# Designs tried in a protein design chat: VHH binders against Protein Abitram (abitram). Part 2

Target 1, 175 residues: Protein Abitram (abitram), of Dictyostelium discoideum (Social amoeba) (q54td9)
Amino acid sequence: MRTLIERYYSQYYFIDTTITDPNLTEDQYVNQHTNELAVIGVAPSHPVLQQEISKIEFKENAINNEVSGVRKTGGFKLQSNTILCVITCSNGKEYFLRSCIKGKLLEINKELINNPSLLKTNHATSGFLAIVEPMIKDKFMENPGLIKFEEYHKLRNIPIQKGPVFLKDNTNDED

## First folded at step 1 (VHH)

Design G12 (framework vhh_gocatamig_d2)
Fold by ESMFold2-Fast, scan of step 1:
Structure G12 (fold): chain B 175 residues (1-175), chain A 122 residues (1-122)
Amino acid sequence: as target 1 above (175 residues)
Amino acid sequence: EVQLVESGGGLVQPGGSLTLSCAASGFTFSTYALAWYRQAPGKKRELVAGIYSGGSTVYMDSVKGRFTISRDNAKNSVYLQMNSLRAEDTAVYYCAARSQYGYWNPSLYDYWGQGTLVTVSS
């Protein structure tokens, strides 16, 4: 028996390679589904998980992606460092979450606007940030800044929990 | 009142084809992602195919190249074209709609259809 994530996803993390300070752990996960789409969210090392979140605000281009009307074919085109949202904490601290990979934005998690705490309580499942169709699909590790699951956990000294997430017993597995 | 009404199920021979239809009412169809799930006897519901509001699609590995999901926003309908059907495709097929979750997980959907039986047998 494996979690839903372990069954259907190849798990990776995104680290901004321009950041040289090893104490800056504002990392994000990138889980590629067997259908080749990527689900993006905050990694277990991210300091926002230790903060009280006041609000999450998505960038206007990300919000308007679904309402572009006649120009539905293009979607919002992303670079790996494209900022999708700003998280504002109760103490005034801000964090910026990125698309992590080049591709097209398919969906943002609008529930985070109404329920910001979902990011903290369920960051690896229902509290995801966005879904992206990757530009680089076949050799997924060629996306800049990606690091493999096992290598990431070793780098950040985080225990492996059968993947970045465990689904609770009362959450339906698809099998 | 929200409804998802499925049709098109039936009995087919292996290698045959069926088209499933799901007609939706009572919500803003064009803003929803829609999916087809299936449940075989003794198993949990599994994702077969999904389609985002913008038209991008997802498929279970075993149906890629054989099944095609599509939507018609003017008709508030989603379709599953099933080709080269196999005995292991035998299941009750469910139409489902969601607005706010990115994971294709049956517990995260707002609305479900009643299901339509597909039997693939010689």
Scores: ipSAE 0.005, ipTM 0.222, lowest interface PAE 11.0, mean pLDDT 78

Design G13 (framework vhh_gocatamig_d2)
Fold by ESMFold2-Fast, scan of step 1:
Structure G13 (fold): chain B 175 residues (1-175), chain A 125 residues (1-125)
Amino acid sequence: as target 1 above (175 residues)
Amino acid sequence: EVQLVESGGGLVQPGGSLTLSCAASGFTFSDYALAWYRQAPGKKRELVAGISWGGSTVYMDSVKGRFTISRDNAKNSVYLQMNSLRAEDTAVYYCATSEPYYDLFSGTEYAFDYWGQGTLVTVSS
């Protein structure tokens, strides 16, 4: 079966241009759903995936946006490089995860606070970082810093994982 | 093992009100998004209302201002308060849940992992 990501998302990556060391690959993914919302997480090249995570702390504005709930009026407005959280590793290393795209923060993955290892074990799925409503929705590639899925894997020399060739939709519902 | 059990459906006259309840078990309720879908005779299921694990809500345009979705994490329950019911609201209503990564606002049933059995709501005289 194709993953939910392959079925419902257009996959992109974000390369953090604020990192000046060319040997650092602290990249993030940006998966845009067919409803135009974007899910943000760590890319397979991110060095945090090789570390033991001690804790994940979301920034105050991200937490307050969640607490505002159904009555949030301002919302947390994001620039592409807005820091959403700090990951602290057992060895003392810190990594900063960003929103990647300009828009409005809708949700953070609060499960990462209680189970930070989820980011490492399931980074491509349930270990996502945040959900963002993009400011640039229709021409999504016009978001600065985005690179297409295939181009990213070629750039970082990471094989593309292919799904099974015998997938069926099994749509049996009567109209 | 995830289980969702709906209740509260029934027959009501136009302009009336009903509250649907969904009791959940087998998962850490507060970590999951919940949604109410409905399916009218001869039609595909459509998203009526959704509530994220963070409390954000979404509504179908035709029910905005009439329906309210809410959750009670202490009771592992999600509710749909339906006011000013119309004949067009007649459908089987389903409670659904998905892991946090699944976009509950996708508008397709395939985005959800688990569904309840459904509860019938009939709006007629």
Scores: ipSAE 0.005, ipTM 0.184, lowest interface PAE 9.9, mean pLDDT 77

Design G14 (framework vhh_gocatamig_d2)
Fold by ESMFold2-Fast, scan of step 1:
Structure G14 (fold): chain B 175 residues (1-175), chain A 123 residues (1-123)
Amino acid sequence: as target 1 above (175 residues)
Amino acid sequence: EVQLVESGGGLVQPGGSLTLSCAASGFTFSSYGLAWYRQAPGKKRELVAGITSGGYTVYMDSVKGRFTISRDNAKNSVYLQMNSLRAEDTAVYYCAREDTYWSGLYSPEFDYWGQGTLVTVSS
C-alpha cells in the first residue's frame, strides 16, 4: 500500500545537532515532492503533539512572503535554522519551528493561525507548516541535518504507519 | 452547508479543449486547497491537479503543460483548463476540497467532493 506522500514524496526528517538551544532542538519532517519542492512539518516525536496549543504566530517575514503559483522568484530566503513560527501552548510553554533546509519560503500554512490544533491533530497532512523551494535539489541528502525516513523511525523508536493507496500506475519505491 | 458543483464537461475531439469549473459554497473558500481528481472506467480515482489557498499548484505528470488549475477567491471558484486533450483523459472529473494549503497530500484530507462531470475525448 502506498499513500500520495509515499508515491510522490521522498520522506526525510530534520534533527538539528548544531543548535544547542533547547527551544530549537525539536524534530521536524521534510517531504520532497517529485517536482523538487519540500513540505515541512512537525515530526511524530515533537513534544508539541502532547500539548494543548493556544496559538501559532508566524514571523513577519514569513507572513509577508506569500507567492502565487509554483517557483515564483523572490521568496523569503531561509537557512536551515530560520525560525518560521512560535507555538504557544495553553500551559505557557513555547516551541519554535524552523525551515529545516536552506531555500526560499514559498508558502506558510495560514490555516494554522485560525485553527492551531490542526498542527497537532493533522501534523503529517493538513497541519503542515510550510512549503520551501530547496537550495540543494540534486543529492537532497546533502542538506545538513537530514536523516532518512526509516533511519529516523528506528532512531526514535516510532512505528512506521502505512496509509491508503491512491494511484497504482507510475508508482516508484524510492530510497 | 458545504457544496461543490462542477460544470464544463462534455464530448470533445482529440486535440480539443475544455474548461471545467467548480463553484463552492458553505465555507471560507480562501482558507482551503482545492483539487481535481478523475476516475476512468476500471481505474482508481487519481489526483489530476491541485491548488493551495495561496495559488500553489501541483499536477499529475501526464497532464503537465496541457492542463492548468486556477482559482478565483472573489467568485469562490476553482477551474481546470484542459488543452490538447487525449483519449486517455476520458474520465469523470471530481472537484474536492482539502482542509490544507497543500494539494497532493493524503486523499483522506479531501473532506468534500462534488458530483463529478464527465469528459469524453473521442473521434
Scores: ipSAE 0.012, ipTM 0.271, lowest interface PAE 8.8, mean pLDDT 77

Design O01 (framework vhh_ozoralizumab_d1)
Fold by ESMFold2-Fast, scan of step 1:
Structure O01 (fold): chain B 175 residues (1-175), chain A 127 residues (1-127)
Amino acid sequence: as target 1 above (175 residues)
Amino acid sequence: EVQLVESGGGLVQPGGSLRLSCAASGFTFSSYAMYWVRQAPGKGLEWVSEISGSGGSTKYPDSVKGRFTISRDNAKNTLYLQMNSLRPEDTAVYYCARDVTYSYDSWGEYTYTFDYRGQGTLVTVSS
């Protein structure tokens, strides 16, 4: 059952080309799930992971797409640089997180509104930003601004970390 | 907020067929891969089927491959499991589950697991 639960992501990163300072690495990950959808979040290089977060505010269109139940066929249409949320740090610093790819916004992580620290503690997992239906699904690397996982880690000199892997079993499901 | 409600379980003869349904609410259904998992009395949870958010890909363990078919209707927020050629060993409570949890491993692989399941529906296959 272990091998049936464990899956591979097609993992990519997005570098925000609007940032001109080479010492600022406000990068985001873009992980294409086996269901063709893209999960967006903050990359391990993102400076927000070194800050204390006071709040996360999603843009009006992102909130209305999910919370107000707008029609999914006419849902929020994203450009790669569309801002989805603003993170405000305790020191007053602000960071803007983007959709990274063209497509339709399907879901925002509303838990980040109630628990902003989840972005820092679990940025690669439950602390994701959003789920997007990509316009370009099959040839995913043709999405502008994407860099492959291994290329990104080499570019930013970030080692691929060994993390714990937890399989969901009967005991964990009952908790 | 998240709610999954299974239905369609019952008593069926060996070799028979049964169709399970799962009504989902409180989240954007099409954004999530969905699972059917089951638990026989006194045993652990067993994965039975997986379907992508778009419905474009499905996966099954060898124990049910060719007999079970998972499908979804995203317009109706409903997940289905068509079970054919049922065997006594298929007797279990069947749960609809939502996939939303990811964990990194040493090569950047994600491990998928479900974060929510419904109350379950009992399927009894008796001779």
Scores: ipSAE 0.000, ipTM 0.110, lowest interface PAE 18.4, mean pLDDT 74

Design O02 (framework vhh_ozoralizumab_d1)
Fold by ESMFold2-Fast, scan of step 1:
Structure O02 (fold): chain B 175 residues (1-175), chain A 124 residues (1-124)
Amino acid sequence: as target 1 above (175 residues)
Amino acid sequence: EVQLVESGGGLVQPGGSLRLSCAASGFTFSDYYMYWVRQAPGKGLEWVSEISSSGSTIKYPDSVKGRFTISRDNAKNTLYLQMNSLRPEDTAVYYCAASTEYDYGWSYETFDYRGQGTLVTVSS
C-alpha cells in the first residue's frame, strides 16, 4: 500500500541554478498530480522555515489573474523562474518564491496573505504557494532547475520518510 | 498609461563614465523586478543588470561586473545605472525594462514593460 502522495503525485524539487553557495538552499517543491496540475511550495531545506515571517506579498500579475475571474484566455503565463511572491522576514531578509515550472497560473494560496505563518507550520500541505497548469505535460523534466525526489534528498542529505502520508497533513511536520 | 523614460545617454571617451536614469509611471514600481538591457548596432538584445523589487538582490553578467552598478529608488519610482570604465563595446541603445519574472537571461521576451531607450556611444 502506497501513501496518498505516492499514489497521486509525482514529486520533484526546484533548485535556483543561479545560487552557487551550497549553504543557500532556497529550494521549492513541485508535486504534480495525476490530473497534470502542479502544486508548488517551499522545500524542507528552505531557510524561511527558520525565520519569523513579517508578511507575504504576491506580485500584481498573480493577484490580478486570480481576482478578475472574468477572463481566462490570457491567464498569467509563467516561466520556470517567474516570481510569484516576496516573503519579508522580521529580521529584514527577503525570499522570492517562483513558479518553478513553465505554465499557466491557476491559483495562489490567498490564506498566506492573512496568515503568513501557515507557510512555516504547514509548508508541505495547506501552506502551499500556488497551483500551476504545466505547459510541458509529457516532458516535465525539461523545466530548468527541476531535480527528481531521490536525487534531491541525496544532494541535501535529507532522509526519505516512510509511512502513511496524508495530502492535508505531513506527519514529519507534526513531530 | 504605463511609461518608462530613459535618460543620461550620450557620447563619451573610452574610460569615461555615464549615469543612466529611468523614470517609471503608470504601474506600482515597487512590485516589479527592474532590468537594464542593451542592443548594440546589428546585434541582439543583451542583458546588462537586474534588481529585485526591494533592491536586495542584484545581478550582472561578467561583461559589466565590477564596472556597472544598478540601483533603484522606490519612493521616486526611478531606476539607475552607473557605468564606469566604459569601453567601445559598451556602445548600444540602453533600455529600462520591468517584469514580474526573475531573469538570469532565460526570458527577455517576457518583459511586461520596456522603455524607448537611450543611446550610449563610446568612441575616441
Scores: ipSAE 0.000, ipTM 0.133, lowest interface PAE 15.3, mean pLDDT 76

Design O03 (framework vhh_ozoralizumab_d1)
Fold by ESMFold2-Fast, scan of step 1:
Structure O03 (fold): chain B 175 residues (1-175), chain A 124 residues (1-124)
Amino acid sequence: as target 1 above (175 residues)
Amino acid sequence: EVQLVESGGGLVQPGGSLRLSCAASGFTFSSYWMYWVRQAPGKGLEWVSEISTSGSSTKYPDSVKGRFTISRDNAKNTLYLQMNSLRPEDTAVYYCARGEYEYLGWDSYAFDIRGQGTLVTVSS
């Protein structure tokens, strides 16, 4: 939206509760806008951020998703574990990104097809994965696998940064 | 390749004025929201102004509202900050920063590109 200037989101993370290994941190964020739509992307702990991405392929149902209104019947219907895309890294490693919440797929970030490194360089902003209309909008925490922002940062031992931030340039200068 | 270069900082007396400029290169300047951010000695970063791609929408925190004016010239790939009625507490390094394309506006405080900064000292 053209009039949005500042952040208007309640921030959450999604953790796959079937994974018990504390070293497997393929987590994703779920940011709910005040208009109740959720923006999905990779969390700062996700190992893909340390890899060189070769390509991102969205599932056929996600690419061919047609939505003619937020409350209309159309759109790809999602479960929390629905895979939206496969990321292939230069070393052959694959990662699978999920919708995280149950709802309807409104949009995928098609820029990731043409510029897959955008997911890595700008994961919290222009490098988002998808926009979803949640099925559970009130009592949002009742979506399975969601964890509150502060609880997540304590769990993963990641400091909470306050105020404006300058993102690091990903040029790999020097050895 | 992508670069932001600030200029216009200096020493000014309380109540004085300065105009900062930021020259952008290596990207489509007219497609990005732009920001001014400052850091006072011993303090954290503070955003001081925001401007939309066309320049039609601007925003300021209460600390500078009514005294500072952000503007842009997309034909010249240049961002400006007009600072009036300067106070000692405005002493800081001022950075020009690029915001990302915001589909829904959730991270205007995360800047992927910034300049090296220009020092503004307000002192008698």
Scores: ipSAE 0.006, ipTM 0.451, lowest interface PAE 9.6, mean pLDDT 78

Design O04 (framework vhh_ozoralizumab_d1)
Fold by ESMFold2-Fast, scan of step 1:
Structure O04 (fold): chain B 175 residues (1-175), chain A 125 residues (1-125)
Amino acid sequence: as target 1 above (175 residues)
Amino acid sequence: EVQLVESGGGLVQPGGSLRLSCAASGFTFDDYAMYWVRQAPGKGLEWVSEISWNSGSIKYPDSVKGRFTISRDNAKNTLYLQMNSLRPEDTAVYYCATTDYYPWDSSGYSYFDYRGQGTLVTVSS
């Protein structure tokens, strides 16, 4: 009944509160799994979804990210505003996607390097940007710039879409 | 620690030229957009140029468009500003700057996280 995201994730959006222009809606989603890890991606209001994407390039620190479960050091340490990638559109526009929350970068979606249109076609699922281990896990709303799922959809006047969604969709559609 | 060190300022006559340089260290220079901003005596900060990390996007305000040219050398971690046809109103301390935020179209340069110590440019006869 509920999508996989609704079933296993607490859903939030990130809005840069320093941007007061209502025409600049470069928002991102932050979905926290029950294991406390956060999945970051592009929100449905983001203008990149209306553009043709030429390429997606991740920052060097994000690509060369090494994480060890045994060592106390390692992995790219993120502030909420840390830039993870730049999206270059066919019209020359650039958009910068952020970590949204403080924490450690665990994984970037390297598939976006070879298939940048995946961000546009599957932004809520297989087209996610990154996986982050949050510094603030127990009171997740204390991460700056986050707003709740329902509040966001009311704020941006976007209908809540019903349908199956998956974090990673490796199945082909049946022909 | 992010460090930005400007050089190349000085005294020049109206109509003259100067080239400013900024040496960057402590961060991955070629991952960041870079900016030149200035502050005239008794005035606020004014954005004078922007260049994307790959030099694919370059922007200027009308006050310097056609006279100033921003460029970068990612292999040398260096940012440049070529200033031609200088006017007395160009007198200011010039700062090399960058930010972890993207610039706002409506507000231009309103927030820079990192800025150097500045280099003084004086244009007078």
Scores: ipSAE 0.000, ipTM 0.153, lowest interface PAE 15.5, mean pLDDT 77

Design O05 (framework vhh_ozoralizumab_d1)
Fold by ESMFold2-Fast, scan of step 1:
Structure O05 (fold): chain B 175 residues (1-175), chain A 124 residues (1-124)
Amino acid sequence: as target 1 above (175 residues)
Amino acid sequence: EVQLVESGGGLVQPGGSLRLSCAASGFTFSSYGMYWVRQAPGKGLEWVSEISYSGSNKKYPDSVKGRFTISRDNAKNTLYLQMNSLRPEDTAVYYCAKDSYEFGSGWYDTFDYRGQGTLVTVSS
């Protein structure tokens, strides 16, 4: 039996192709659901996870796409390197998080605006960055910059850790 | 407090149909993805369907695909499962479940609340 995550997600990482130094790892994950939507977040190698986060600011186009009840745009169209937000650390360092894949922005994680540390404490789950509808779905690896999950963990020397199952059943046997 | 109340279970013959309902309260139903999961006698919990918060995305395992249809009515805070061509193997307690994350049906496929269940028995 597999977990729900293992059953429904094909896991990938995105490596910024402009960075040639393998020790400079501002990588992001891209988890494609069986419904073909992609969840984007920071990879375990990302240096922001070693910093104290002051704030997370989403770009105007990403925020405006979220306000769908007021704005009726054709959706925010993304290229693989489209910047979605800027993370400002307490020491003044800035990191830029990207869409990683070409497609349409469906949702940003607005909880990161109110609770920036969520990105650091729960980066692989509730601290995700964004949800994207990919333009390339059937041949997902044709999205440039993607690397398979196992290959990434080998490349970065990061252990593969099985994700937690967040089941909060009402298990009370009270009649 | 989150409450999910399933109904519509019962005894049905193989090849028959049943429609399950789940009445939701205590949270903004229209903002959460929903699931149907089941537990057959002596077996573990098995996922049978999921639906996004808007109803636009639906998923099924191969075991029920083409036979079961999930739907929702956000105005009535109600989740449904239409079950057709029922088989003895579909005998189980069926639970509706709430996604862990707001607007997150299709995210990490985790549910944080499950109802009390409704029994479906498929036998002659």
Scores: ipSAE 0.000, ipTM 0.160, lowest interface PAE 12.9, mean pLDDT 77

Design O06 (framework vhh_ozoralizumab_d1)
Fold by ESMFold2-Fast, scan of step 1:
Structure O06 (fold): chain B 175 residues (1-175), chain A 125 residues (1-125)
Amino acid sequence: as target 1 above (175 residues)
Amino acid sequence: EVQLVESGGGLVQPGGSLRLSCAASGFTFSSYSMYWVRQAPGKGLEWVSEISSSGSYIKYPDSVKGRFTISRDNAKNTLYLQMNSLRPEDTAVYYCARDQYTEYSSGFYEYFDLRGQGTLVTVSS
């Protein structure tokens, strides 16, 4: 569930090292659930959150994976830099969202096709991009390009907010 | 025998045009995204174009956008690069490259799974 994922996961970010402009922080979050699946979406510093979105188009292989059924063992195989969708803004600018981690695509958020604004209004929750089964589940930081939650917020000068989305992965909440 | 063979390179004057071809064999060409990559003398590899397996998604860097056109013919197992308005800075060995995975893996952080031997393009007077 959404609320359970937000309550019981470890938070990381992915920085796209192909971005040269220091003012363009096209970063994505990678939230690893306690079941070891990763939820991917746009980070709070992503410039798309300040833009008017015209459309979101998923790559054919990502769409076909959903249509064929997410339980197939031969699901779409991802590299960390595999592009899952293209966001086209009203001003003509394009952003490319990636899988962030190597693994198998389980699900894309098809609601974004019919309601692209969901990415902006709910990017940390119902506006997620995709769910990935990581190839590297143990020692999760060994996935290339990942940065720890605290390190990212310091790097981007973004305050750490206390709330359900930013709870520690500590299971002693009931103490 | 999995193979990519480039052709069509040569010497051209600035402002000229060339069409590169890449013949693929030994694998299901229509299942892979393909790339053109170049290496200028004394420089590193530079990505110049990407095309999805179906041909519906195409990308270029700003350095070649509007001048180069990538296309593919899946029935002939052939990838093309039409190069117009060539500049001396386009001088390089051009390589045809196959994505490591089928479809839309970008290959930017990973090595290309398969690359041809290259074809030399020299732009000078």
Scores: ipSAE 0.000, ipTM 0.136, lowest interface PAE 14.3, mean pLDDT 75

Design O07 (framework vhh_ozoralizumab_d1)
Fold by ESMFold2-Fast, scan of step 1:
Structure O07 (fold): chain B 175 residues (1-175), chain A 124 residues (1-124)
Amino acid sequence: as target 1 above (175 residues)
Amino acid sequence: EVQLVESGGGLVQPGGSLRLSCAASGFTFSNYAMYWVRQAPGKGLEWVSEISGSGDSTKYPDSVKGRFTISRDNAKNTLYLQMNSLRPEDTAVYYCAADYSEWLSGEYSSMDVRGQGTLVTVSS
């Protein structure tokens, strides 16, 4: 049985090649929709998922882009390692989340500003980071640092679970 | 702020017709391609139609092609979806979207989809 992500998205991960410590796995996912747009978020191996998050601060260019992004033209132009936000944990640790792919920033998830724990509890769904229009669309694997879904799970020794955790059932809000 | 308000949904018999409307505000409507997407009970978001900013170009998936017609009135900032020959499988909440990023955000927000949409129920 296919999940929503499996039906409509090609799933990839981004590994930061600038990190030389093999025990430091600050990875992110890149899920490309059939319409070619990409959703960026935190991968299951990312150490932030084991922390208590105090705040998430998006870079000024990313925040300002959301107003202009409604116009669809003139979005913030990204390199693959462009920092979109800084996560500050309760213990003082900071993590930097990147665009992962070269392209144009269309939207950031503002809900993360108001509810930072959403990134931790729902990282694969409602806790996504951003939506990007890729510069390289047709040969998507030519985006530097991308690794295929199954290869990533083997690399990090993480079981493949059928679908991300969806909270799509709101059967109680009508009855 | 950008606002999209859907209306026109309701209960209809199989083979019937409905016309959905989407009132847009807060942006220059004619400059944007517009979309209709739907979510059936227990299923994901499905794209059902697309129209260019000028209204000269439209696209449909095979599931609705020939039965649904998207149109727009740029003077009134309104998007329409004419639905004919409705089937039980067309039962869904219908949403309009100004671009694909809003559609993807809605899907990823799960239960927290920003727009309420308009419910279309085709009785069995």
Scores: ipSAE 0.017, ipTM 0.459, lowest interface PAE 6.3, mean pLDDT 78

Design O08 (framework vhh_ozoralizumab_d1)
Fold by ESMFold2-Fast, scan of step 1:
Structure O08 (fold): chain B 175 residues (1-175), chain A 125 residues (1-125)
Amino acid sequence: as target 1 above (175 residues)
Amino acid sequence: EVQLVESGGGLVQPGGSLRLSCAASGFTFSSYDMYWVRQAPGKGLEWVSEISTSGGSTKYPDSVKGRFTISRDNAKNTLYLQMNSLRPEDTAVYYCARTLKYDSYTGYYHAFDIRGQGTLVTVSS
């Protein structure tokens, strides 16, 4: 049937509009769960997926985002271009991953520190970057820099992979 | 540190049965809706089943409905998948996954992820 992502997430991509070079495709996905939280990671076009990763280092504010156990937010307020981590490749190249949307940082994937290859092998699942509570929830596309899933694949000329997915939903999906 | 450890996979003949287990640690298991997902060789991830926090609500795709049963034991922090009438098309690595959940008692959100190495199920004669 449908993948877990297709079932429970509205899928978007973030393109850094400040980059005018059409060969620089350092894009990220933004998948909004039915609970309105956004999961951030690297898009299939990102050049880091073709590199060997040496290490991933999160910014100090992201690491020190303390969980009080009493509040649902971590206190680290994000802009769409806030850098969350630096990826260093074995060839010396560096890539910077951003929050993509305005909001509050809830969690970073600290497992990427101990297993940076997880970003490449599982970028769409366990290799996610971060979880953000969006500032703009009602009309999610009003977040600057977001592009819809199908429009992104057309823009980057990446085929949408279709499995044997039936369009009939026999289960009740969460709204 | 969140950990999910799958077990119970193996080689079975078509029509056989297996029971998968997922041992959870490092988070409040009873506060999360849980999922089983699978990945066949060379294919993407497929949703297999889901269960609510209490175990009172379960959902399945048509491909496994009536054959697979998801259940959980919150006292033991363990998720199960009973698989009956197995078919060659069920051959895959099976993973358990947690979903995003707000726990009102702790005031904390946790990430959705698939963290385990999975357990391989091979259905072949």
Scores: ipSAE 0.000, ipTM 0.201, lowest interface PAE 13.9, mean pLDDT 75

